# VH-VL binders against q8ixk2r445to577, part 234

Target 1, 133 residues: q8ixk2r445to577
Amino acid sequence: FFGMLQNKGLTDYCFDYNPPDENQIVGHQVILYLCHGMGQNQFFEYTSQKEIRYNTHQPEGCIAVEAGMDTLIMHLCEETAPENQKFILQEDGSLFHEQSKKCVQAARKESSDSFVPLLRDCTNSDHQKWFFK
Key: E = the ipSAE of ESMFold2; O = the ipSAE of OpenDDE; V2 = 0.75 times the mean of E and O plus 0.25 times the DockQ between their complexes.

## First folded at step 12 (VH-VL)

Design qb22 (framework fv_cosibelimab; at its last look DockQ between E and O 0.62; V2 from the best seeds 0.00; counts 0 for: pae E 8.1 > 2)
Fold by OpenDDE, look of step 12:
Structure qb22 (fold): chain C 133 residues (1-133), chain A 120 residues (1-120), chain B 112 residues (1-112)
Amino acid sequence: as target 1 above (133 residues)
Amino acid sequence: EVQLVQSGAEVKKPGSSVKVSCKASGGTFSRWAISWVRQAPGQGLEWMGVIIPIFGTANYAQKFQGRVTITADESTSTAYMELSSLRSEDTAVYYCAKSRYYGRSSFDYWGQGTLVTVSS
Amino acid sequence: NFMLTQPHSVSESPGKTVTISCTRSSGSIAYNYVQWYQQRPGSAPTTVIYEDNQKPSGVPDRFSGSIDSSSNSASLTISGLKTEDEADYYCQSYDSSRKHWVFGGGTKLTVL
């Protein structure tokens, strides 16, 4: 699966990664932004290694969850996907993070009008449903 | 480091066309969004259009639809802006500008600008 | 579509704080990010604020951006004003409906 990773509940919002430096793509938080259909920083791929890869020039970035965190942070992809980079995109649209045993939820950033994907306890909320478009 | 280097100043007659180039270096040109922004003397910034080389598609401001053509050559990492049917009001400094992200991020790098003077 | 409206000019003495507003005519100001550019005479614009509240490296801490949803406006605040801050400042955002980048009219900041 590849393309824009769009949230069902938060209509018209997609995974978005916009690093300050295109040559230094790691270490920043993945956010949600309006889906614009032009690829770029909204192009992701769900791989057979259960990675969510950010489609950019090499080296490629993979979404990771750092210890103790509930945010999605870009790391470099590795030949063997580390545990903190493994996600299960389930048939029902839920995006499950294996290591934390939590689901990715579209959430409002505190004290902000911005939205971010955060790890939360898994529910049946549409805000935890994702699909590639 | 990313750099955008534009072609030199132009002097044009009304009714003619001008084509300004923007040579990019220091990054992955194909994945960029290259916009053209002009500024008439003593006036503000005006967005003209944008191209994403990898997609090969350009969007234009409504004001310039049918009169402006933005293209990109990935092999030379160069973007072009051609403006036809020039009029005196087109006299301005024309900038190419790189966006980190289409439709969202700032123009993080700018060309040095190209003065286009339209006069009889 | 929308427009971004800025005051034509603002002025303040060195050391003081100045605020430049950027009001969006329609739609939420927070719907798309607002950027701020500084332009000195004879030079290309440079980014001082991007994505509403972030600063590029090299931009002094004196510069800050904010969004006020109640007034549907963005603001650029410059504290500890210096003579070198004298420039034109432009806000910019994106119109998703027509896929247009939109600039404010610009504000000339004079340091008295």
Scores: ipSAE 0.013, ipTM 0.640, lowest interface PAE 7.3, mean pLDDT 91
Fold by ESMFold2, look of step 12:
Structure qb22 (fold): chain C 133 residues (1-133), chain A 120 residues (1-120), chain B 112 residues (1-112)
Amino acid sequence: as target 1 above (133 residues)
Amino acid sequence: EVQLVQSGAEVKKPGSSVKVSCKASGGTFSRWAISWVRQAPGQGLEWMGVIIPIFGTANYAQKFQGRVTITADESTSTAYMELSSLRSEDTAVYYCAKSRYYGRSSFDYWGQGTLVTVSS
Amino acid sequence: NFMLTQPHSVSESPGKTVTISCTRSSGSIAYNYVQWYQQRPGSAPTTVIYEDNQKPSGVPDRFSGSIDSSSNSASLTISGLKTEDEADYYCQSYDSSRKHWVFGGGTKLTVL
């Protein structure tokens, strides 16, 4: 439950977090970036509370989805994981967001060559399949 | 505020080694990516390698593999670069530079540079 | 292994606009963010553009960065040139396969 969280369909892309201000890690969007395996911006921990933690910073960040949104945003972790921070990594590799009942999918950001994880209706697409490496 | 202060200029003979220090202040040294970049007289910038102090492992440009060693001491917030088997073409200003994260961040803070002269 | 190719030098008059190109030899320029550094004589480099088109605090608005996927290049554009802009400029990107940062060869900007 610790490492780079890679997408199966969008090969060689991993969860990545690079907030614009190193002292203000809350409230910014998680992205997908080419996997490189070095540095802290691509290392996440999947916890027994079903959190995806960005724990290279103190206080630790936890990935959340705000009500009505489809983007993955960094919040502070709490002692008991809030419902909007709970993700189930299924046996088939899907990453299910409990509160919204949706799955995390690799998606192209607008009209760019950038990619982001977004909530979408669950499918069998490899773009909704994730694994740690 | 972040500062990177490097050790002073060195004059070395061919075949010897040099060790340059880079003392950091004003931030979270252990989690930074500290790179070493050199610049020969009249030449461009050349990336040599990087360390993230908390992980203690370094990655080196292929050109310097086997000759360069990059280390960090968290207790003193100091990174080191040692270059061995020096040649005259290793005469350069050596910079340390900090990025917040590996892979995508700019080098947002630079040391003042250390001139190393390799002369017979 | 990719290279970043820049023109060796560019010249332009004060008040005019100059564009410095940075062409990636292999793989897409858009795969990794491009940074730009300014280096004045006798000084360490400083960042003028990061993440393709973002400016650090204190960098004048006349500096801008862009990406052109069709020519596989990044560009640094400096409008309203001032004599103080005379410097060497380097582009930089990350090579994820080698896990290295790569610098362009540098461009000497002369403001005449």
Scores: ipSAE 0.013, ipTM 0.604, lowest interface PAE 8.1, mean pLDDT 87
ESMFold2 (binder alone), look of step 12: mean pLDDT 91; pTM 0.925

Design qb23 (framework fv_cosibelimab; at its last look DockQ between E and O 0.48; V2 from the best seeds 0.00; counts 0 for: pae E 8.7 > 2)
Fold by OpenDDE, look of step 12:
Structure qb23 (fold): chain C 133 residues (1-133), chain A 120 residues (1-120), chain B 112 residues (1-112)
Amino acid sequence: as target 1 above (133 residues)
Amino acid sequence: EVQLVQSGAEVKKPGSSVKVSCKASGGTFSRWAISWVRQAPGQGLEWMGVIIPIFGTANYAQKFQGRVTITADESTSTAYMELSSLRSEDTAVYYCAKTRYYGRSSFDYWGQGTLVTVSS
Amino acid sequence: NFMLTQPHSVSESPGKTVTISCTRSSGSIAYNYVQWYQQRPGSAPTTVIYEDNQRPSGVPDRFSGSIDSSSNSASLTISGLKTEDEADYYCQSYDSSNKHWVFGGGTKLTVL
C-alpha cells in the first residue's frame, strides 16, 4: 500500500511530514494536514516489514515511536525494521503499533488548530481508521 | 548554495508559444517542488503552477489551465514552463521558484527571471 | 478560495517603524503560514519571513512577522527603517482548497 495515508474520521486529513531541513529528514514529528494528492510530503508506503515508510528520496525515513512517547517521529529506515517502527494496518483500517500495543489516532494538537497522529488506546473510533488513497 | 538559473529573454509573436527553462544546482532537485511565478510590468506576483519532479505531478492555477505546461528533467535538474497561445498580456518576467514541499512552505530560492515580450 | 489584500503603498522616515498588513478574505489566516517577500527594482523577490514567522539567515531582526486572528490578517513589521528597505513587499500563503499558492497584491514601501 502506498500514497496518501488518510484518516477516516478526520475527513480529508492525511499524514504529512515537513522536515525543516530537506537534508535532514529525521527527528521531526509527523503531522496531519489537508490532503493534496501531489505526493512528496504526503507520500507514504506500508511495507512488508510493517513499516510506514516516507519514500520520496534516499535515505528513506520510517515512522517510529520513541520510548515513552505518543507521537510519531521520523527515523531512518533500517535493513531490518526495529520494533519501534512496526505497525499493523489492520483490515478494519486501524493502525496498530506493535511495541506500544496502541493505535494511531488523529488528534487535535493542544492549544492549536493543527492535528497530529498520536498513539492512543485502541477503540472503534473512525479517528483511528486509516486508508491509503 | 542553491541556485536557479533561467534561460534568456524571449520575444514572441501573439499566438506563438514560449518555453522557459530553470536549471537548479547546489541541492537535491528531487526533493523540491518547482513553481513558476510571473510578474507583468508594474504588477504583482502571480503564481502559475508547480511541479514535483520526482513524482512528475503538476498543478496549475486555474487561469492558466490548458495553456501552460510545466515539466521537469531530473537528470539535468531542470524545470520547464511552456506557455502557448501567447497574448500581449503575457508580457512579463517569469520566475521559477523552489519550495521544500507542496503546501505551506515558502519560496526560498528564486531564479533571476526571464523576460518574455509578446508583441506583433 | 481566498485572496490576500495588502495596502498599495506605505511610507515612513528612516529610523521609524512601519507595518504592512495582509488580510485573508476567507478561512483562517493562522491555518497556513504566511510568507513575506522583498523585491527591489529589477531584482527577483527574496524571502524575509517564512513559515512560523521565521527569518532566513541574513535577514536582520528589524524584520518581524505576526498574525492577528481577530482581523484575519498577517503583518510585516520593519523597525529602525533604513533606506535600503525601500522595496515592494508581498505576502503569500497557501490555499488548501484549490491547492494553489496565493500572493498578496504587493505593497510599495517608500523611505522618506
Scores: ipSAE 0.832, ipTM 0.935, lowest interface PAE 0.7, mean pLDDT 95
Fold by ESMFold2, look of step 12:
Structure qb23 (fold): chain C 133 residues (1-133), chain A 120 residues (1-120), chain B 112 residues (1-112)
Amino acid sequence: as target 1 above (133 residues)
Amino acid sequence: EVQLVQSGAEVKKPGSSVKVSCKASGGTFSRWAISWVRQAPGQGLEWMGVIIPIFGTANYAQKFQGRVTITADESTSTAYMELSSLRSEDTAVYYCAKTRYYGRSSFDYWGQGTLVTVSS
Amino acid sequence: NFMLTQPHSVSESPGKTVTISCTRSSGSIAYNYVQWYQQRPGSAPTTVIYEDNQRPSGVPDRFSGSIDSSSNSASLTISGLKTEDEADYYCQSYDSSNKHWVFGGGTKLTVL
């Protein structure tokens, strides 16, 4: 799958990556922003290795969750996907993080007018349902 | 560092077409959003359309539908804008511009501009 | 499908403050970030404000941007006005529904 990774509950919001330096992509948080439909910073690819890849940059970024954290952070992709970079996009639309056993949920960022994807205990909430468009 | 270098000025007759090039460097051209923006003498900026080279499909402003074709050649990292059925009103400076991906919808990298003069 | 309306021209004396408005015709101004560009004669535009109120590196802090939901407008404010600020200024936003970039009509700033 590739394209805009959208949330079902937070309508018309997409995964969005906006590092402060476009030449330094490692270590910043993935956010949610209104889908613009033009790819670039909202273009993601779900691979056979269960990675969520950010292909707008070379070398490519892969979404990861660091131990003990609930935020989705950009790391460099590796030839064999590390466990903390593996997500399962299930048939019901849930996005399951294998290592933590938690699901990705759309949430409002505290002290901000923005939204972010965070790991939470899995539920059937539409805020935990995702699809590519 | 991102750079956009455009082809030189052109003088055209009404009814002909023009194709302006925009050679890109300093990044992953296939994933960029390259827009074309024109500015008639003494007038404001007018967005014409955009291409993301890996998709190959352009999106155009309604005003230019049917007259403009935007394309990209990944092997040369070059975007093109072709405007057909030229009229005197198409006399303008034509810019290519790249959107900064951390500055959402911002055009932070611009070519130097290409003057196209349509005269009888 | 919205328009951004700016005053055609503004003028003010050196050292004073000028504000350039940018009014959105339909839908909320808050739906999409507003950018501001400065353009001097013979040059391509340069960004002075992005994402409503952020300054790129190298833009002096006397340039500021703001959003006013009650008037459905954005504003560019230039304090301590200098002769070098004389230029055309454009606001810009993205229309997510139609996938278009929309520019305001532009404002010519004259420093007396």
Scores: ipSAE 0.007, ipTM 0.617, lowest interface PAE 8.7, mean pLDDT 86
ESMFold2 (binder alone), look of step 12: mean pLDDT 90; pTM 0.922

Design qb24 (framework fv_cosibelimab; at its last look DockQ between E and O 0.73; V2 from the best seeds 0.00; counts 0 for: pae E 5.7 > 2)
Fold by ESMFold2, look of step 12:
Structure qb24 (fold): chain C 133 residues (1-133), chain A 120 residues (1-120), chain B 112 residues (1-112)
Amino acid sequence: as target 1 above (133 residues)
Amino acid sequence: EVQLVQSGAEVKKPGSSVKVSCKASGGTFSRWAISWVRQAPGQGLEWMGVIIPIFGTANYAQKFQGRVTITADESTSTAYMELSSLRSEDTAVYYCAKSRYYGRSSFDYWGQGTLVTVSS
Amino acid sequence: NFMLTQPHSVSESPGKTVTISCTRSSGSIAYNYVQWYQQRPGSAPTTVIYEDNQRPSGVPDRFSGSIDSSSNSASLTISGLKTEDEADYYCQSYDSSNKGWVFGGGTKLTVL
């Protein structure tokens, strides 16, 4: 799957990646922003290795969660996907992170009206449901 | 070092078209968001539209929909803006500008501007 | 669509502080980041504030940006005014409904 990764509960918000230096992408947090439909910083690929890839950059970025953390951070993709970069996009729209056994949820960022994807205990909340468009 | 260099000034008659070029250097042109912004004499800035070359996606301000065409040539790292059915009100300086990311980022690099004069 | 309204002009003396407002006509100012541009006569605009309150490299720390949700406005504040700060200033924000950008009408800053 390719395109915008949208949240069902937080209507019209998409995965968005905008590191301070567009030429150096590792180590920054993925956010949620209003979907714009133009590709680029909201264009992601879900691969057969269960990666969420940021292909707009070379070398490619893959979303990861570091051990003990709940934030989604950009790492470089590897030839074989590391366990912390594997997400299961279920048919019901839940986005399950295998290593942590948690689901990706749209959450409000502290101290602002901005939003981020975070790992949380899995529920049936629409804020944990995602789809490509 | 990112640079945007535009084509030279033009004088046009009403009803004709103009095509302004914007040659980019110092980065990966195909992945950029390139906008066109104009400024009539003594007036403010007005966004016209944008293109992202690698995705082939363009979007135009409603005011210019149907009259403006924005294109890109990846092999020459050049964006183009063509405005048709010119009127005297289209006399302006036309800028190209690069944003970092669509929807969020500022226009962080600007071309030098191209004066287009439309007179009978 | 929304409009961004700025004062037409602002004047202040060297060394003093000036604030330029940018009021959004509909929808929350916090929906999208606000950018600020400086334009000197005969030159293209340059960014002085992005993402509400961030400065590009090379912009002095006497330039600052802020958001006031209660008045639905953004502000550019320039402290320690210098004669070189005399320019036109534009705010700008993204319009998600039209997937494009909106500029404010511009403010002429005169440093007397």
Scores: ipSAE 0.115, ipTM 0.708, lowest interface PAE 5.7, mean pLDDT 88
Fold by OpenDDE, look of step 12:
Structure qb24 (fold): chain C 133 residues (1-133), chain A 120 residues (1-120), chain B 112 residues (1-112)
Amino acid sequence: as target 1 above (133 residues)
Amino acid sequence: EVQLVQSGAEVKKPGSSVKVSCKASGGTFSRWAISWVRQAPGQGLEWMGVIIPIFGTANYAQKFQGRVTITADESTSTAYMELSSLRSEDTAVYYCAKSRYYGRSSFDYWGQGTLVTVSS
Amino acid sequence: NFMLTQPHSVSESPGKTVTISCTRSSGSIAYNYVQWYQQRPGSAPTTVIYEDNQRPSGVPDRFSGSIDSSSNSASLTISGLKTEDEADYYCQSYDSSNKGWVFGGGTKLTVL
């Protein structure tokens, strides 16, 4: 699966990654933004290694969850996907993080009108359902 | 340092087409979005369209849809803007501008501009 | 979609502070970043404020950006005005509806 990773509950919002340094793509938080369909900062791929890859240039970035965190942070992809980069995109649309045993949920950023994907206890909420478009 | 170098000035007749080039250097062309912005004499800046070279995706301002075509050649790190059915009102300086990504980022580098004069 | 409205011109004496406003017609001014560009006669625009009111390297700290949600406006403030600051200034923001960028009409700053 590849393309825009769009949320079902938060209509018209997609995974979006905009690092401040175009030459340093890791270490920043993935956000949600209105889907634009232009690729680039909203182009992701779910791989056979259960990675969510950010596909724009080499080296490729993969979404990771750091210890003790609930945010999605971009790391470099590795030949063998580390445990903190493994997700299961389930048939019901839920995006499950294997290591934390939590689901990715579209959420409002604190004290902001912006949105971010966060790890939360798994529910049947449409805000935890995702699809590629 | 990133540089955008545009092709030279053009003089065109009404009804003809013009194609302006924008060659990038000093960075990774495939990581960027390239926009075209024009400025008529004594007027403000007007966004025309954008291309994401690595994806080949382009979007245009509604005003220019059907009349403008923006393309990119990654092998030469060059973006192009072709404007057809030229009118006197198209007389302007045309700029290419680079942004880090599509959407919220700024135009952090600009070409030097290309004057296109449309006259009978 | 939206428009960005700027005053046509502003003027001030050297050493003083000047503010240029940029008002968004619809949608929240804070939803997308507002950029500011400086254009001197016969030259291409250059960025003076970008994204979250940041200054590019080389732009003096006399230049600052701000957002006022109550008036749905962005502002460029230039303190300690210098003759070299005389230029046209344009605000810009991304329009998610049109998937493109919108420029303000520009403001001519004259240093008296």
Scores: ipSAE 0.764, ipTM 0.922, lowest interface PAE 0.8, mean pLDDT 95
ESMFold2 (binder alone), look of step 12: mean pLDDT 91; pTM 0.935

Design qb25 (framework fv_cosibelimab; at its last look DockQ between E and O 0.67; V2 from the best seeds 0.00; counts 0 for: pae E 2.7 > 2)
Fold by OpenDDE, look of step 12:
Parts: sequence; C-alpha cells; structure tokens
Structure qb25 (fold): chain C 133 residues (1-133), chain A 120 residues (1-120), chain B 112 residues (1-112)
Amino acid sequence: as target 1 above (133 residues)
Amino acid sequence: EVQLVQSGAEVKKPGSSVKVSCKASGGTFSRWAISWVRQAPGQGLEWMGVIIPIFGTANYAQKFQGRVTITADESTSTAYMELSSLRSEDTAVYYCAKSRYYGRSSFDYWGQGTLVTVSS
Amino acid sequence: NFMLTQPHSVSESPGKTVTISCTRSSGSIAYNYVQWYQQRPGSAPTTVIYYDNQRPSGVPDRFSGSIDSSSNSASLTISGLKTEDEADYYCQSYDSSNKHWVFGGGTKLTVL
C-alpha cells in the first residue's frame, strides 16, 4: 500500500511530513494536513516489514514511536525494522502500533489548530481508521 | 547554496509559443516543487503552475489550463514552462520558484526572472 | 477558492512601525499558512516570513508575522522601519480546494 495515508474520521486529512532541513529528514513529528495528492510530503508506503516509509531519497525514513511518547517521529529505516517502527494496518482500517499496543488516532494538537496522529487506546472511532489513497 | 538560473529574455509574436527554462543547482532538485510565477509590468505576482519533478505531476492555475505546460528534467535539474497562444497580456517577467513541498511551503528560492515580451 | 486582499500602499517614517494586512476572503487563514515576500524594484521576490510565522535566516527580527483568526487576516509587521525596507510586499497562501498557491495583490511600502 502506498500514497496518501488518509484518516476516515478527520475527513480530508492525511499524514504529512515536512522536515525543516531537506538534508536531515529524521527527528521531527509527523502531522496531519489537508490532502493534496501531489506526493512528496504526503507520500507514504506500508511495507511488508510493517513499516510506514516516507517517500524520500536514500536514506529512507520510517515512522517510529520513541519510548514513552505518543507521537509519530521520523527515523531512518533500517535493514531490519525495529520494534518501534512496526505497525499493523488492519482490515478495519485501524493502524496498530505493535510495541505500544496502541492505535494511531487523528487528534487535535494541544493549544493548536493543527492535527497530529497520536497513539491512543484502540477504539472503534473513525479517527483511528486510515486508508491509502 | 541553491540557485535557480533562468533562460534569457524572449520577444515573441502574438499566437506563438515561448518556452522558458529554469536550471537548479546547489541542492536536490528531485525533492522540490518548482512553480512558475509571472508578473506583468507594474502588476502583482501571479502563480501559474507547479511541477513535482520526482513524480512528474503538474498542476496549473485555472487561468492557464490548456495553454501552459510545465515539465522537468531530473537529469539536468531543469524545469520548463511553455506558454502557447501568446497574447500581448502575456508580456511579463516569468519566475521559477522552488518550494520544498506542496501546499505549506514557501517559495524559498527564485530564479532571476525571464522577460517575455509579446508584441506585433 | 479564496482571495487575499492587501492594501495597495502604506507609508511610514524611518524608525516607526508599519503593519501590512492580508485578508483571506473565505476559509480559515489559520489552517493554511501564510508567507510574506519582499520585492525590491528590478529584483525577484524574497521570503521574509514563511509558514507558522517563521523568519528565514538573514531576515532581521524587525520583521514579524501574525494571524488574526477573528478577522481572518494575516499581518506583516515591520518595526524600526529602515529606508531599505521600501519595497513591495506580497502575502501568499495555499488554497487546498483547488490546490493552488494564491498571492495577495501586493502592498507598496514607502519609507518617508
């Protein structure tokens, strides 16, 4: 699966990543933004290694969850996907983070008008449903 | 440092076409979006369209759809803007502008501009 | 679709503070970041403020951006006005409805 990773509940919002330095793609938070379908910052791939890879030149970035955090942060992809980078995109659209046992939920960023994907207890909320488009 | 260098000034007849080039250097061309923006004499900036070279996808302002074609050659890090059926009103300085991403990004680098004069 | 409206011109004396407004006609200005460009005569535009009211390196801190959701407008504020600040200023934003970049009409700043 590849393309825009779009939220069901938060309509027209997609995974979005725009690091401040084009030569340093890691270490920043993945956010949600209005889907534009033009690739780049909104192009992701779900791999057979259960990674969510960001569309970049080598080295490729993979979404990770750091210890104790609920945010999705871009790390470098590794030859063998580390546990903190493993996600299960389930048939019902839920995106499950294996290590934390949490689901990715579209959420409003604190004290902001922006939205971000956050790890939350798994529910049946459409805000936890995702699909590639 | 990133630089965008455009082709030289053009003088065209009405009804003809013009193709302006924009060569990028000092960065990773394939990671960028290249927009074209024009400015008629004494007027404001007008966005014409954009291309994402790595994907080959382009989008155009409605005003220019069907008349403008934006292309990119990754091997030479060059973007092109072709405008057909030229009119006197197309007389303007045409800029290429680089942005990192579609949507939120600013045009952080600009070409020097290319004057296109359309006259009988 | 939306438009960005700017005043045609503003003027102020050196050392003073000037503010240039940019009003979005529809949609929330808060969700689509606003950029500001400075254009001196005979030159290409340069960015002075980009998304989230950030300032590029090399742009003095006299330049600042703000957004007022109540008026659905963005503002460029230039404090300690200098003669070199005389230029045209354009606001810009992204229209997600048609996936276009949109420029304001531009504002000519004259330093008296």
Scores: ipSAE 0.263, ipTM 0.789, lowest interface PAE 2.0, mean pLDDT 92
Fold by ESMFold2, look of step 12:
Structure qb25 (fold): chain C 133 residues (1-133), chain A 120 residues (1-120), chain B 112 residues (1-112)
Amino acid sequence: as target 1 above (133 residues)
Amino acid sequence: EVQLVQSGAEVKKPGSSVKVSCKASGGTFSRWAISWVRQAPGQGLEWMGVIIPIFGTANYAQKFQGRVTITADESTSTAYMELSSLRSEDTAVYYCAKSRYYGRSSFDYWGQGTLVTVSS
Amino acid sequence: NFMLTQPHSVSESPGKTVTISCTRSSGSIAYNYVQWYQQRPGSAPTTVIYYDNQRPSGVPDRFSGSIDSSSNSASLTISGLKTEDEADYYCQSYDSSNKHWVFGGGTKLTVL
């Protein structure tokens, strides 16, 4: 799968990556932003190795969750994919993080109108359902 | 060093078309968002449209929809803006400009501008 | 679509401080970043403020940007005015509904 990774419950919001320096992509948090349909900073690929790749940069980024954290952070992709970068996009649309055994959920950032993807205990909420467009 | 270098001034008759080029250097042209912005004499800046070359995606301001075509040639790192059915009100300086991201970003590099004069 | 409204002109003496406003007609000014561009006669615009209040490298710290949510406006403030600051200034923001960039009408700054 590839394209815009959208949330079912938070309609018209996409995974979005907007690091302060376009040439230094490691270590920043992935956010949710209104889908623009132009590709670029909202274009992602789900690979056969269960990675979510950021294709707008070379070398490519891969989304990771660091141990004990719930935020999705950009790392560089590795030849041997680490476990913290593996996600299962299930048939029901849930996006499961294998290492933590938690699901990606669209969440509102405290005291703001901003939204981010976070790991949460898995539920059947539409805010935990994702699809590529 | 990022540079945007535009083609030279044009004098056109009403009803004709003009095609302005914008050659990029100093970065990864194919992944940039390249916009076209015009400025009529003594007036403000007006956004016309944008292209992201590698994705083949373009978007146009409503005012220009149907008259403007923005294209890119990745092999020459060159963006083009073509404006058809020219009128005297299209007399302006036309700029290309790069933003780092679609959406929130600023236009951080600008071409030198191309004067297009539409007169009988 | 929304509009960004700027005063047509502003004038101030060297050494003084000037503020140029940019008012958004609908929707919150705070939802998307505001950029500011300086344009000298015969030249392309250059960025003096991005992301509401950030200065590019090479822009002196006497340039500052701010957001006022209560008036739904952004401001560019230039302190210690110099003759070289005489230029046109444009604010700009993104319209996420139409996926377009919007410029303000521009402000001519005269330093006398």
Scores: ipSAE 0.430, ipTM 0.811, lowest interface PAE 2.7, mean pLDDT 90
ESMFold2 (binder alone), look of step 12: mean pLDDT 91; pTM 0.929

